# Designs tried in a protein design chat: VH-VL binders against q9nrl2r1430to1533. Part 19

Target 1, 104 residues: q9nrl2r1430to1533
Amino acid sequence: GGVHELSAFEQLVVELVRHDDSWPFLKLVSKIQVPDYYDIIKKPIALNIIREKVNKCEYKLASEFIDDIELMFSNCFEYNPRNTSEAKAGTRLQAFFHIQAQKL

## First folded at step 2 (VH-VL)

Design i46 (framework fv_iluzanebart)
Fold by ESMFold2-Fast, scan of step 2:
Structure i46 (fold): chain C 104 residues (1-104), chain A 122 residues (1-122), chain B 107 residues (1-107)
Amino acid sequence: as target 1 above (104 residues)
Amino acid sequence: EVQLVQSGAEVKKPGESLKISCKGSGYSFTSHWIGWVRQMPGKGLEWMGIIYPGDSYTRYSPSFQGQVTISADKSISTAYLQWSSLKASDTAMYFCARSLDYGEHYYGMDVWGQGTLVTVSS
Amino acid sequence: EIVMTQSPATLSVSPGERATLSCRASQSISSYLAWFQQKPGQAPRLLIYGASSRATGIPARFSGSGSGTEFTLTISSLQPEDFAVYYCQQYGSSPLTFGQGTKVDIK
């Protein structure tokens, strides 16, 4: 009930947010906790920003939405070494995203 | 230096169990995904699934979900592909391959094992 | 699942000539496309990933292009060792899928 009233993008963002591996991606990385993050990552993004863009109807094409999600994962892998909890969570969540995104 | 070495050819009968191996060397085994690919005689390549050896997280192709088990033992840098009950239709060459990078191209398979030929016949 | 279609099934090219291989996806895969070379009795070898990024050790004569649904692999000056079957693979959507292959014959 009500799920069918949401856009496909909103449904997919909700699935990502609810995933156990979404914790590194829910909000922008803290400068206090990770001081060098913004020296390395020049196009920061997170699920809360993507969801806001969906709610404001800022994505005109599915490719624009997919590009923002992929940017989020690309930032994760650029900053975080492979053996970190963040990189592992990102790898699993990205695989989940690719499966769900085939519905777009 | 970087290589994947697979176990030798297997000849089995329908209904038998089998476990084949893929041993990595020359790199950090726990930092790369390992994928499994089937090639039936005279046919193309089919992706079966993937494992992250650092925590044994697996993802399967729907066609292979429940048909095989993918696992890894990081203490000996070895990944496994296992059947509980083989069928004649499982006759194929099986390849393992490591991921190119942990990033968005983690499905890019850069280093491949030599293959394990599995023959299942009565 | 995303269906990958390769053409032509067989391509005959003289040494030194350009070979162009095509790969089409049934749905958009952005740039999540790899090209592999497989010689008889051998494992596949990665040539290109991300549609256009050449893998380490791959000669400059191999180049990839395209995005979305249409992709090409170009071998600018075919060498005798380039006789092989070439496969494209999408990894933008699960399950990962391969094309049926293009056989390149040197004639």
Scores: ipSAE 0.006, ipTM 0.559, lowest interface PAE 14.0, mean pLDDT 85

Design i47 (framework fv_iluzanebart)
Fold by ESMFold2-Fast, scan of step 2:
Parts: sequence; C-alpha cells; structure tokens
Structure i47 (fold): chain C 104 residues (1-104), chain A 124 residues (1-124), chain B 107 residues (1-107)
Amino acid sequence: as target 1 above (104 residues)
Amino acid sequence: EVQLVQSGAEVKKPGESLKISCKGSGYSFTSHWIGWVRQMPGKGLEWMGIIYPGDSYTRYSPSFQGQVTISADKSISTAYLQWSSLKASDTAMYFCARHIYDSGTKYSDAFDIWGQGTLVTVSS
Amino acid sequence: EIVMTQSPATLSVSPGERATLSCRASQSISSYLAWFQQKPGQAPRLLIYGASSRATGIPARFSGSGSGTEFTLTISSLQPEDFAVYYCQQYGSSPLTFGQGTKVDIK
C-alpha cells in the first residue's frame, strides 16, 4: 500500500480511539490488574500498538491492518464473558469498525 | 411463562458435598447467562459467578474462585452450583438469575429474572 | 474491584412521601448500573437498569438518574408495598458488585 492507504488507516484508528466504546482497547491489558490475561491470550494487542504500527508504516496491505483490529476484538471475546462491559463495548466497536472498514 | 425454579432447602454437615440446581423454562436457555448470588443471613447480595449454558463458559468472582463449581446441562435447561466440601460459613440463601445480553442496545443488560432461592444450612 | 457505597443505610419515611436513595461507585461505570428491590423472604426484583431505564412492570413512581460515579433512585410517592431493602449493582466491570443496601422503613 501507499500513502493514501496509510492515511485511511490513521483516520480509522483515530475514529476508533474517539469512540465511546474504545476504553477496553486503548492500551494493553495490565498484567498486575488482570494476572491471568496473558496465560489465556497469546497475542495481546491494543489501539495504541496498532496506531504505532500505522505511523511506522508496518502495514503494507489493508488486510494486515484489518487482521490486527480483528485480533484485538477476538482477544476481547476470548477473555471476557459475553455479558461483561468489555465484551459489550467490543461488540459495538467491532460493528462500527466493520461499517467503516468496508471502504478500505 | 419465563421462570427459574431452584431446588429445595438443604441441611448439611461440614465436609459434605452438595449440588443445587436452577431450571430455566419459557425462554432459550442456551442464549442467556445464568448468574449465582449468595446472601448470608441478615447480609446483602454477593455475586459468585456466571455461566453461559450454550458453551459452558464460566466466570467467577475472585472471592469464590476455587470455592464452588458452576456448571450447566443444556439438554435439561438446568444450571448447577456445587461444593466439594461444605463449611459452616457456606450457610446462606443462594439465588440464580438470568442475565439478559443484548449487544444491540447500550446498557440494556441486567439480571432480569430470579429464582426463588435455595436455603443452605451447614451446622455441626 | 469496583466498590459500591449506598447511603443512607436506613431511610425512615411515611407513605406518600418522596424517598431518595444514593449509590456511589469507586470509579466511573458510565451508566452500567441497576437497582433492585428485596422484600423479606423474597428474591431481589429488578427495578432499573442502565441507570435510568425502568424494567418491565415497574411503576412510574420509581426513577433512576446519574452517570459516572454518582447515582440516585427516587420513589416519588411511597406506597406501603415499597418498604424494602434496595441494592444498587454495577455491571461496568468484572467482578459484578453490589452496594450494601439501603433499608426503606416506615416512620
């Protein structure tokens, strides 16, 4: 991908960060506060990591960017029961992402 | 009629095992979470854990992790709470409750339907 | 764990009076707050969810308000059947936690 594609990734990450339901995804889950998280989740990721990868031009294709966002949601649903605030926020944010990502 | 019906009162001795039940009817049992809540005599409500009967995924409160086992049998729409070895401090009323999950509406989740409770007395 | 604190512990009111119950969360839970009523010998009954939405069948005299850390349950014209213990519960973060309860007693 090109500059146009990277600009689109940056815009989408910014919109995700600004969304009301982004709070579980802004930073990596704390090992101190949630010690069993890293026993269950083998590929942790968060929006701050994804944004850094966008800024360093590490995504060469839209599919690579989409895969990292989907991994973030997959990790959320793997760790958090469906009735938790984290899982509910993840479901709403993922739906928002799917609508926005259709144009990538 | 949407209902949760719990098993009857139990009187047990310390060290005995116990398994109490919560049977759902009138709704899709596998599509809703079941939570367990303890109320010690004269005290408030304590959340113990939840189970999603569709895949038996379970989450416990840290205070109850390792103290009890929550399980479900979806073929008979029944959730269970089990102790391997009861203590006198387990004397309490135990409630099961259905937790509505609705991803389409923000904040709409709640323990909306409750069982009548199972009184467990552990003495001597 | 998010700690829920209710006040007052006991509220003495007469029928027909307004009752106001408070609930505070130790950190922001947005609007992920429910209110329950419990009468002696009975299971809890859901009154309010999402801080302000009345559950099905709950009379209009019950209303909830607040967001973030400060929440209020109001009973506008207390009826004899409203004398009970009321619990707030957060579902914004695991583990789910309840307040210690406010007993609404007759004066």
Scores: ipSAE 0.005, ipTM 0.578, lowest interface PAE 14.9, mean pLDDT 86

Design i5 (framework fv_iluzanebart)
Fold by ESMFold2-Fast, scan of step 2:
Order: structure tokens, then sequence, then C-alpha cells
Structure i5 (fold): chain C 104 residues (1-104), chain A 121 residues (1-121), chain B 107 residues (1-107)
């Protein structure tokens, strides 16, 4: 293996994954654990899927990347009541994302 | 080939400090996480923590936070696990392992051979 | 943290027989589960990740299945070199956690 450089999108995804509040967003929500999730959420997404799309160069514009991250947060707030650990983690991580996304 | 080579066995007394090492070769050291796993005699595997050598981002298991320090020196492709004051309950085999980028990907694909640490009277 | 429970603690089988090992998570881990083999005096070796994907160089006799909270590792025709302890590990939630291990021993 050689040296590789992080793209702006890859750098931001890495920072999100490393954040303490990323745990609800690392992988897709399990239908077994949360049986009604896919009845409510029509466009499920998670950081592992977004990272794969970055690695495959599927984002042509920063807005497309930002839209997928915002969809992830929107899904969280749509499904989870505001008093849940998931919603609280999502609120903090989204604020962190908005600060980092200013660099895009 | 990818290799992780750990420092040799240590025999220490309670209260002593210790720093053990894990040297990576055959890959981009700064592009992969290095995790540390403890195995007490006759027991299973316990995840201790992880470091990304590219920026020294370090994450600990709650059980090990404040008990050990994980660090890395990317100039020599080496990660470290350190105790300020050893106790008898630290007697264990300590493994380092390479983890693909993104700490949630979680499968350790290459392991060091282990460092046996014995802490006794 | 998510607690991983493996069963049985010890599995006694003869060479050539099928071995089936179970791993249960206290909460769903989706398919984010890995299996490791550890032989006496050796470091663990990755066998399976993503619940069912064999790592590079792992023989076809090893297969993984399951999702959510219930997972299985199957060794279809046990070879002498397969007598070892096997660990499952979840990587769905932080912190990462291992099961306590299943020892596959000779009858």
Amino acid sequence: as target 1 above (104 residues)
Amino acid sequence: EVQLVQSGAEVKKPGESLKISCKGSGYSFTSYWIGWVRQMPGKGLEWMGIIYPGDSDTRYSPSFQGQVTISADKSISTAYLQWSSLKASDTAMYFCARHPEGYSSGWYDYWGQGTLVTVSS
Amino acid sequence: EIVMTQSPATLSVSPGERATLSCRASQSVSSNLAWFQQKPGQAPRLLIYGASTRATGIPARFSGSGSGTEFTLTISSLQPEDFAVYYCQQYNNWPLTFGQGTKVDIK
C-alpha cells in the first residue's frame, strides 16, 4: 500500500464517525431491534453508507453530500422522540456537522 | 506483507511504570487504527481502546479510561500502551491489532503476537 | 454496553464432524459481528466479519450467519487444526465488545 489523501468529504465523514455522539448513526437501524422503523422512515441511511458513497466518488457536488448527512439527521428526529438518547446524540452531532460543513 | 510486532515479555512489581510497543510494517501506518486488547490468564478478550496514528485521536473503553495511556509515534510506525502504576490485576497478555478506518468497522484484520505482562510480589 | 454471550462454553467434537457455535447480543447489532479463532499460545485470527463474509485466506468450511441478536459460526468438517477457542465481537455500538469464547475440543 501507498500513501492516500483524504478528500474534504472523507475528512468530514471521518470526523463524524469519531465523534462520541455518532453511535446511533454508524450503521443502519436494525428491523429486528426496531420493527416499525422502516414503516416510518422511507429513505434509511447511515454513516457507513455515506462513507462508501464518498469512497466510490458518487458525490459530484458538496450539496449532494450535505443532503445525505442531513437526511440521516432528519430520519433520527422523525423516528425518535426528543427525549431519547438517540435524538439527543443527533442534536449534538448535527451541531458539530454544521460547524465542520462551513469548510466545504 | 502486513505485520504488527510487539515488544517482549515484562516482569514487574506493583507500583512500577511500564510502556509496551507495537510496530506496524507493510502498510500505511497512519491510515489504520491500532487497538489494544487484554487477555487475563485463562480468560477471554477485553477491548481496551484504540488510536488513529494519523492524528492521535484516541478512544478508550470506559473500563480502561484513566487506567492506561495509548499513544503512537508515526515517524517510527509504533503504537504504545502505558501504565503509570501497575497492579497485580494487570497481569495479562496484551495484544495490539490493526483496525480498518472508521472505528465502527470493528473487525481486527491483523494482530501482533502479544506481550505477556506479569505483575507480582 | 452491549453484552455478547456465547454458547456452549465448550463443544466436544470429532474430526470430520460439523461444529455449530452460537453468539447472542443483548441488543441488536445488525450484521456488524466478527468471529475470531485463537489457538493455544497464539494471537486471535479473524475468520468472519459482517456476520457472514469470510476474511481473506479463510477456508470455505467456515461460514457465518445471523443478524440482529442471534449469530452462528459453522465449521462444516472439522480439521485437526480447528481445535481452538472462538470469539464473537460486535462493532455496531461503542464500546466494542467480545463474547466470552467457546472452546472447541476433541472428543
Scores: ipSAE 0.000, ipTM 0.547, lowest interface PAE 15.3, mean pLDDT 85

Design i6 (framework fv_iluzanebart)
Fold by ESMFold2-Fast, scan of step 2:
Structure i6 (fold): chain C 104 residues (1-104), chain A 124 residues (1-124), chain B 107 residues (1-107)
Amino acid sequence: as target 1 above (104 residues)
Amino acid sequence: EVQLVQSGAEVKKPGESLKISCKGSGYSFTSYWIGWVRQMPGKGLEWMGIIYPGDSDTRYSPSFQGQVTISADKSISTAYLQWSSLKASDTAMYFCARDEGYTSGFRTDYFDYWGQGTLVTVSS
Amino acid sequence: EIVMTQSPATLSVSPGERATLSCRASQSVSSNLAWFQQKPGQAPRLLIYGASTRATGIPARFSGSGSGTEFTLTISSLQPEDFAVYYCQQYNNWPLTFGQGTKVDIK
């Protein structure tokens, strides 16, 4: 691996962050505002954490990066009812991710 | 700078149709809900409904369902509130406001930014 | 729907005094309560959300407390610009509901 692969992860995270449907995923869910979230979700993650891991070169394989993004979406659908703006945003952003991830 | 700019005051007769607007700027318009709030003269605030512009998912207060239509045009970052047939009892100030909706929707549906209001007067 | 009741309807205080405003929910809203200030001819301004968190730019003299069904907004040293109508809003359940407002007047 190397610089070329790191650049691809960085570019994809930037595209996700800039997407209109990224708002539920930008930062970790607040423990103060949503205390039951952490009783339900065992492995919390958000785009700011994934971006930090990319910048620190912590992903050794593309599959590890993809797994973290998919975990983020899985958490969204586990916690949020289907009719919420969060779940709808997650569905659209996940579809966008799947298209972009084909380039990895 | 986050801003919501509403259309100007309206003077109408009973039975007329009306559509007022609320234009968002300074943020991702499709990522936040826009709510509409009525304030009758000398009265408090009443939530009418809310729309997510990204997919036009619209929720109404039971008191306003069938009375008004809420819509949005994401290409111009504008939300709308519309009446098919106005009544004198629709005389009020109408505010649009942005709903944060960031965590769980039902836990963060407070309005953080407000438009300046549109005064609607309906009289014969 | 959840009914929000504010008291008193009108509160008369002098500048520099403490103002305490109450808001009661007909059923538990947890901490999902916001406070707004409205001056004549203006849109409401968000003061507090999550029952006790100050919104950006709101002076430290404004504080919120409470959970469940009983909530309080306190203005520790009332300034001339604080004379306004104050509304509470619950966002625990749909439909979203507001209290009737408390008018803070000069004594």
Scores: ipSAE 0.000, ipTM 0.550, lowest interface PAE 13.7, mean pLDDT 86

Design i7 (framework fv_iluzanebart)
Fold by OpenDDE, second read of step 3:
Structure i7 (fold): chain C 104 residues (1-104), chain A 123 residues (1-123), chain B 107 residues (1-107)
Amino acid sequence: as target 1 above (104 residues)
Amino acid sequence: EVQLVQSGAEVKKPGESLKISCKGSGYSFTSYWIGWVRQMPGKGLEWMGIIYPGDSDTRYSPSFQGQVTISADKSISTAYLQWSSLKASDTAMYFCARVGDYYGSGSYLEDYWGQGTLVTVSS
Amino acid sequence: EIVMTQSPATLSVSPGERATLSCRASQSVSSNLAWFQQKPGQAPRLLIYGASTRATGIPARFSGSGSGTEFTLTISSLQPEDFAVYYCQQYNNWPLTFGQGTKVDIK
């Protein structure tokens, strides 16, 4: 990552990571632990990856950043049934994100 | 470190009410189901129900539906199991356990347990 | 609910010997089967999940096998600390259900 003041994207990622419901999203799912995950999810992404992209200034538009975050949640809801803790966490974190994203 | 600490042993009489507790720490309390397991003296384990502290979604085993109340106070990372009117047959050890579905299978697996709360109900 | 049946009720084994515990489900639970160990006065401890995956910190002498309705827990060489009650549990369907347990004691 770069050495600079936190951007709005960086700040939002920090807030997402610190959220209680971030645990399913902190890093990519391990294929060892979930062998079929990548057979289902074709565009894997996680907060650590998004953070890295932010640090590398790969997002030129807020919409690009938002798209990746939404992809992250979409993947969660695609793989995890509604009644799972992951899906519940995702629902809450997404709601939080939507509120915070209004600041971008 | 994940820990579940339960309230102390209880000695009660039939007809009395009771509420025991299970406090979680070392993890996001609102992000995992937590539930209760009964173990009557010299007997096996029985799931009673689970609650998701984040939204208080609660699910009971059929045999315990209407017999007990499971609740949670997420502000203090604590889950509760309570009876409105105890019976002698409620005498048992009660465990709380953290339940997760880390791999998104839709199934629930308990990985951390409280130390248990002994409840004795006798005249 | 899915009924889990363990056998035998009691298994007497000498230290160093192999112990084989069986668990049967009344209907298929796929691989959503876990094994727990419980010692007197203690909470259960997760040994195996997904029918055959050892939980963190569980010795290699513990192994699980099976799928569908028939499952087995094997302790290849019983150690003194292994004498306990073992429970299988299905987590394929709600409500979660345990077997009645197998007590492994010293021969």
Scores: ipSAE 0.007, ipTM 0.659, lowest interface PAE 9.7, mean pLDDT 91
Fold by ESMFold2-Fast, scan of step 2:
Structure i7 (fold): chain C 104 residues (1-104), chain A 123 residues (1-123), chain B 107 residues (1-107)
Amino acid sequence: as target 1 above (104 residues)
Amino acid sequence: EVQLVQSGAEVKKPGESLKISCKGSGYSFTSYWIGWVRQMPGKGLEWMGIIYPGDSDTRYSPSFQGQVTISADKSISTAYLQWSSLKASDTAMYFCARVGDYYGSGSYLEDYWGQGTLVTVSS
Amino acid sequence: EIVMTQSPATLSVSPGERATLSCRASQSVSSNLAWFQQKPGQAPRLLIYGASTRATGIPARFSGSGSGTEFTLTISSLQPEDFAVYYCQQYNNWPLTFGQGTKVDIK
């Protein structure tokens, strides 16, 4: 998108980062802490990577930005069983994202 | 523009403590890892460790675990490398670098480097 | 830790000639391999990441290739400013590890 659209993406990423449930998503999962993660998840992504893509104007459409956020949540639910703190945080943050994304 | 500015050269004696700094500007300091690299005189580059300033997650290379402390103060966008007791073998150039995340597609590694801090430890 | 081995230790070439530098990993690093250039008294400069992707502002004469354990950096038409030490670095596994460097000297 345009300059206004990129500013909206940046603001939304900042809101996601500040959310209490953002802790599993701030940065890429550590291979040291979770050795099998990258054997299971083939397209890893995190909020810091998405924020950099916004700042480098890599999103041409709002749908591309939304797709990367949804990929982040999809990866969370793929790797983490439903009863984990990660999956629960992901569920709440995804709901928050869907409400905020209506503004895009 | 993105910049990392390191503190000036240090001349120390064995047994003294030291803390050197790396100040980031022109980017979201809490959104990128900061790493420290040692280069001994006439030798190659060695990773010492990295820190994510947003949550203080810190990782040390095995050779440097327990030898140094890496920390960051996000309120002033500054990362630190610290020795409690210097040895002559700590004589080296020390670089800081802003690094991307390691396992993601399109991530940069060592995007930007500081100018280096020369540390000389002699009796 | 993954050990990175570079060869040759020193490469002597004339301006305008091709320089080919090798880097070998002790185990597979996929394509998670970067190349850096360092000139005397300066910080390292990122040239290539992802084994073959040029960093922003890096001239087209620099190209990287390889995957798994064997990688090559090629400088197609060496310019006077290209005389430097070159390091490969893997970022597939922690700890991050550099090769020992290849010095590209003028003949």
Scores: ipSAE 0.091, ipTM 0.741, lowest interface PAE 4.6, mean pLDDT 88

Design i8 (framework fv_iluzanebart)
Fold by ESMFold2-Fast, scan of step 2:
Structure i8 (fold): chain C 104 residues (1-104), chain A 125 residues (1-125), chain B 107 residues (1-107)
Amino acid sequence: as target 1 above (104 residues)
Amino acid sequence: EVQLVQSGAEVKKPGESLKISCKGSGYSFTSYWIGWVRQMPGKGLEWMGIIYPGDSDTRYSPSFQGQVTISADKSISTAYLQWSSLKASDTAMYFCARSTYYDFLSGYSEYFQHWGQGTLVTVSS
Amino acid sequence: EIVMTQSPATLSVSPGERATLSCRASQSVSSNLAWFQQKPGQAPRLLIYGASTRATGIPARFSGSGSGTEFTLTISSLQPEDFAVYYCQQYNNWPLTFGQGTKVDIK
């Protein structure tokens, strides 16, 4: 672990950020634009927050990192109906993540 | 360390174009909002707008919409504030600032902690 | 937009004395209020966020209180380096707005 795991987490987050389907996940949902979001989603998260946690060495286990990424997708599917562009992007990005996570 | 370094002072004539810069270092540039603040001589602070460099999502304060353009270049970790045609009333100190991120332990929190040193823009005939 | 009004415009205080600065919002901003200090020729420095939480490295003599529309910044024992202009800023609603500032001056 340690430094090698941190490099792997950073690399994986960068790959997620660069993916065409990352747009719903780059930053936190705006309360002003989506007022009911934070009434429904109690543990909001986004790729920029996950990246900051990696940089601050807040993940002690690979499972903790994976849990935060999965929370991000879970929030997407909880809030957004299946037929939305957000949910479709989330489905594709989650599949990409599962393939890339095998490198961990 | 987190740093925001702004371009140097500018002296311009009315009608000229200008683009000033704010270069971030010591952090993931695409992961934080950058805001621009105007301070006219002897006056207080005014929010102009903000940009998220990761996706170029840009929001302007209503009084500055159409007056300036905010942009960012991810490849060089630099945000920009631009005028197509300067007016004497644009004479001011311009600051850039970086937002915080949401902290799960303290709750939802978006405020501006790290600031550039400022760029003085003087527009006179 | 939410209008932030600060009072007084200028506060004259001797070193060692208590300074109390007020900030009013035209509508509720909950606790989403920050206080900044600015010295001549310098960028603003964050003092308080969330109405009452001190930013990292800020001395304990600075304290914030209030919620909704009425907020206060208190400097319990003013030091020579505290003579500056102080701004409140709401981050509850877009656009973000600052108060006009309170100048803390030596008497």
Scores: ipSAE 0.032, ipTM 0.702, lowest interface PAE 6.2, mean pLDDT 87
Fold by OpenDDE, second read of step 3:
Structure i8 (fold): chain C 104 residues (1-104), chain A 125 residues (1-125), chain B 107 residues (1-107)
Amino acid sequence: as target 1 above (104 residues)
Amino acid sequence: EVQLVQSGAEVKKPGESLKISCKGSGYSFTSYWIGWVRQMPGKGLEWMGIIYPGDSDTRYSPSFQGQVTISADKSISTAYLQWSSLKASDTAMYFCARSTYYDFLSGYSEYFQHWGQGTLVTVSS
Amino acid sequence: EIVMTQSPATLSVSPGERATLSCRASQSVSSNLAWFQQKPGQAPRLLIYGASTRATGIPARFSGSGSGTEFTLTISSLQPEDFAVYYCQQYNNWPLTFGQGTKVDIK
């Protein structure tokens, strides 16, 4: 994407990170803390990874950026039951993201 | 740190126009909805409307539609609430607030964690 | 608009006691309910959102429960700084609407 799009991605990632419900998504899940995570989730991703990709201009289309963010949430909902704090946080953060994404 | 700083207290007469301001800092001003809340003396809170500074998408409460104008100048990270002709009944405290959560399906702000300090508007003859 | 009704209008509680505040919606608002605290001369402070989630920095003694049309804010052990007016607010439908408030004062 263009410079403006890249900047928009950067800003959106910053806003996601700063969100109160970002804590499950800030970095990749620890194998130590969650030994079976990577047996279940085959395409792990987190906000720090997405931020790096943005910084490296790896996203050429907004859809690519959105896909990674959606993957991040999908992973969360796949691994975490709905009643968990992680899933609840994910639900809220995803809602926030969807609104922001409309403004891209 | 997120901050919303509102303009100072106003003392006006009926029929006068007024524009009060809310300046945001410490965050991406164009990325969050800003809302205005009225609180008449000794009364409760009333949402007046919201604006998304990024594209100036503005939504009013039906009770305030046509009664006030909400706007924003993103170049200076400032939101505004204005009246063309004040009434005595406009006497109130006015708060601005920044959205923290936004509902994707409804498109309405959910909760506001960051608030301005309020602007007291007094309208009397 | 959805009408939010809080009860009681005034709740007198002694320090250290439990305070229970009620908020009722005229129609279902799911879990799209927030609670605010306001002290004289101050802006409202967000306590709870999503009916039961504490906002950042909010003490554990504050808790929210309920869904649909019935909601409760509980202060497990009232502290001196908790005496204030509390508002519930639905954000399920536009326009956003607040309850009329419950004043929690010292018994």
Scores: ipSAE 0.000, ipTM 0.644, lowest interface PAE 12.4, mean pLDDT 90

Design i9 (framework fv_iluzanebart)
Fold by ESMFold2-Fast, scan of step 2:
Structure i9 (fold): chain C 104 residues (1-104), chain A 124 residues (1-124), chain B 107 residues (1-107)
Amino acid sequence: as target 1 above (104 residues)
Amino acid sequence: EVQLVQSGAEVKKPGESLKISCKGSGYSFTSYWIGWVRQMPGKGLEWMGIIYPGDSDTRYSPSFQGQVTISADKSISTAYLQWSSLKASDTAMYFCARHDSYGKLGDYYGMDVWGQGTLVTVSS
Amino acid sequence: EIVMTQSPATLSVSPGERATLSCRASQSVSSNLAWFQQKPGQAPRLLIYGASTRATGIPARFSGSGSGTEFTLTISSLQPEDFAVYYCQQYNNWPLTFGQGTKVDIK
């Protein structure tokens, strides 16, 4: 045990990272693995970037944090067809996030 | 220990079919892209294509599209490279390699683990 | 496709000397550049990725530098086991492309 609890944003990001459906969201896509991704997605983001922003205290409001997480899911659904493993993982992780975000 | 083990050397005649294998162990096989690299005798390395075993998403370098088939069987942690009809020009060492990025949409794309190679000789 | 050009084709170096290998990309690859070592009869071994980051287990005498189109691999004090062919590879654009290799030979 630590002396102080992690911030609410850090706790939530840790929970998202540990979730079974986080695999499409852990890091930004490589241009070489998904070459058209950055032509389609103009505001790329991933959990590692969001976590870094949390650690640097860049989110002043809960709404800013929530907006970045929602952008991440929006990008997933924009790029990936509904029947893909990525889109299905995104749907389940987004539902989990919505439940947890009610506590912010 | 993370490793890729390839099938043994092959000696074939032009026109024959061939399927060589690359078996992963010591890691989550379905969570990393696997690539195939050709090295012709006395020449450098050429990238052939990649596969994500978790969903069999396969991508070819343009010069190899239609020349070979890349596939994977996740139940036995094995990737394959296949020719329907071999040519003498297919004589080469073939390597499989794991990309170092975890997950399909991973951040990095270096090849950190390599198979030992499969020598394919095609002659009449 | 991005063409990777390595120089020199062959470099003759004595043990203990510094070896400097160059790699040039036909267009910018940012820092998405890897270096591999291949010894006769062996598979390639990852040395450097991200232009300058040493892979796990790679000795400190290997260092990479550069970004954009010009890259360098330096071996500060060449050991007998370092005689090999070295390849650079860009992973910025599909398809992935390798340089033609630099052979480091004993003098």
Scores: ipSAE 0.000, ipTM 0.548, lowest interface PAE 13.9, mean pLDDT 84

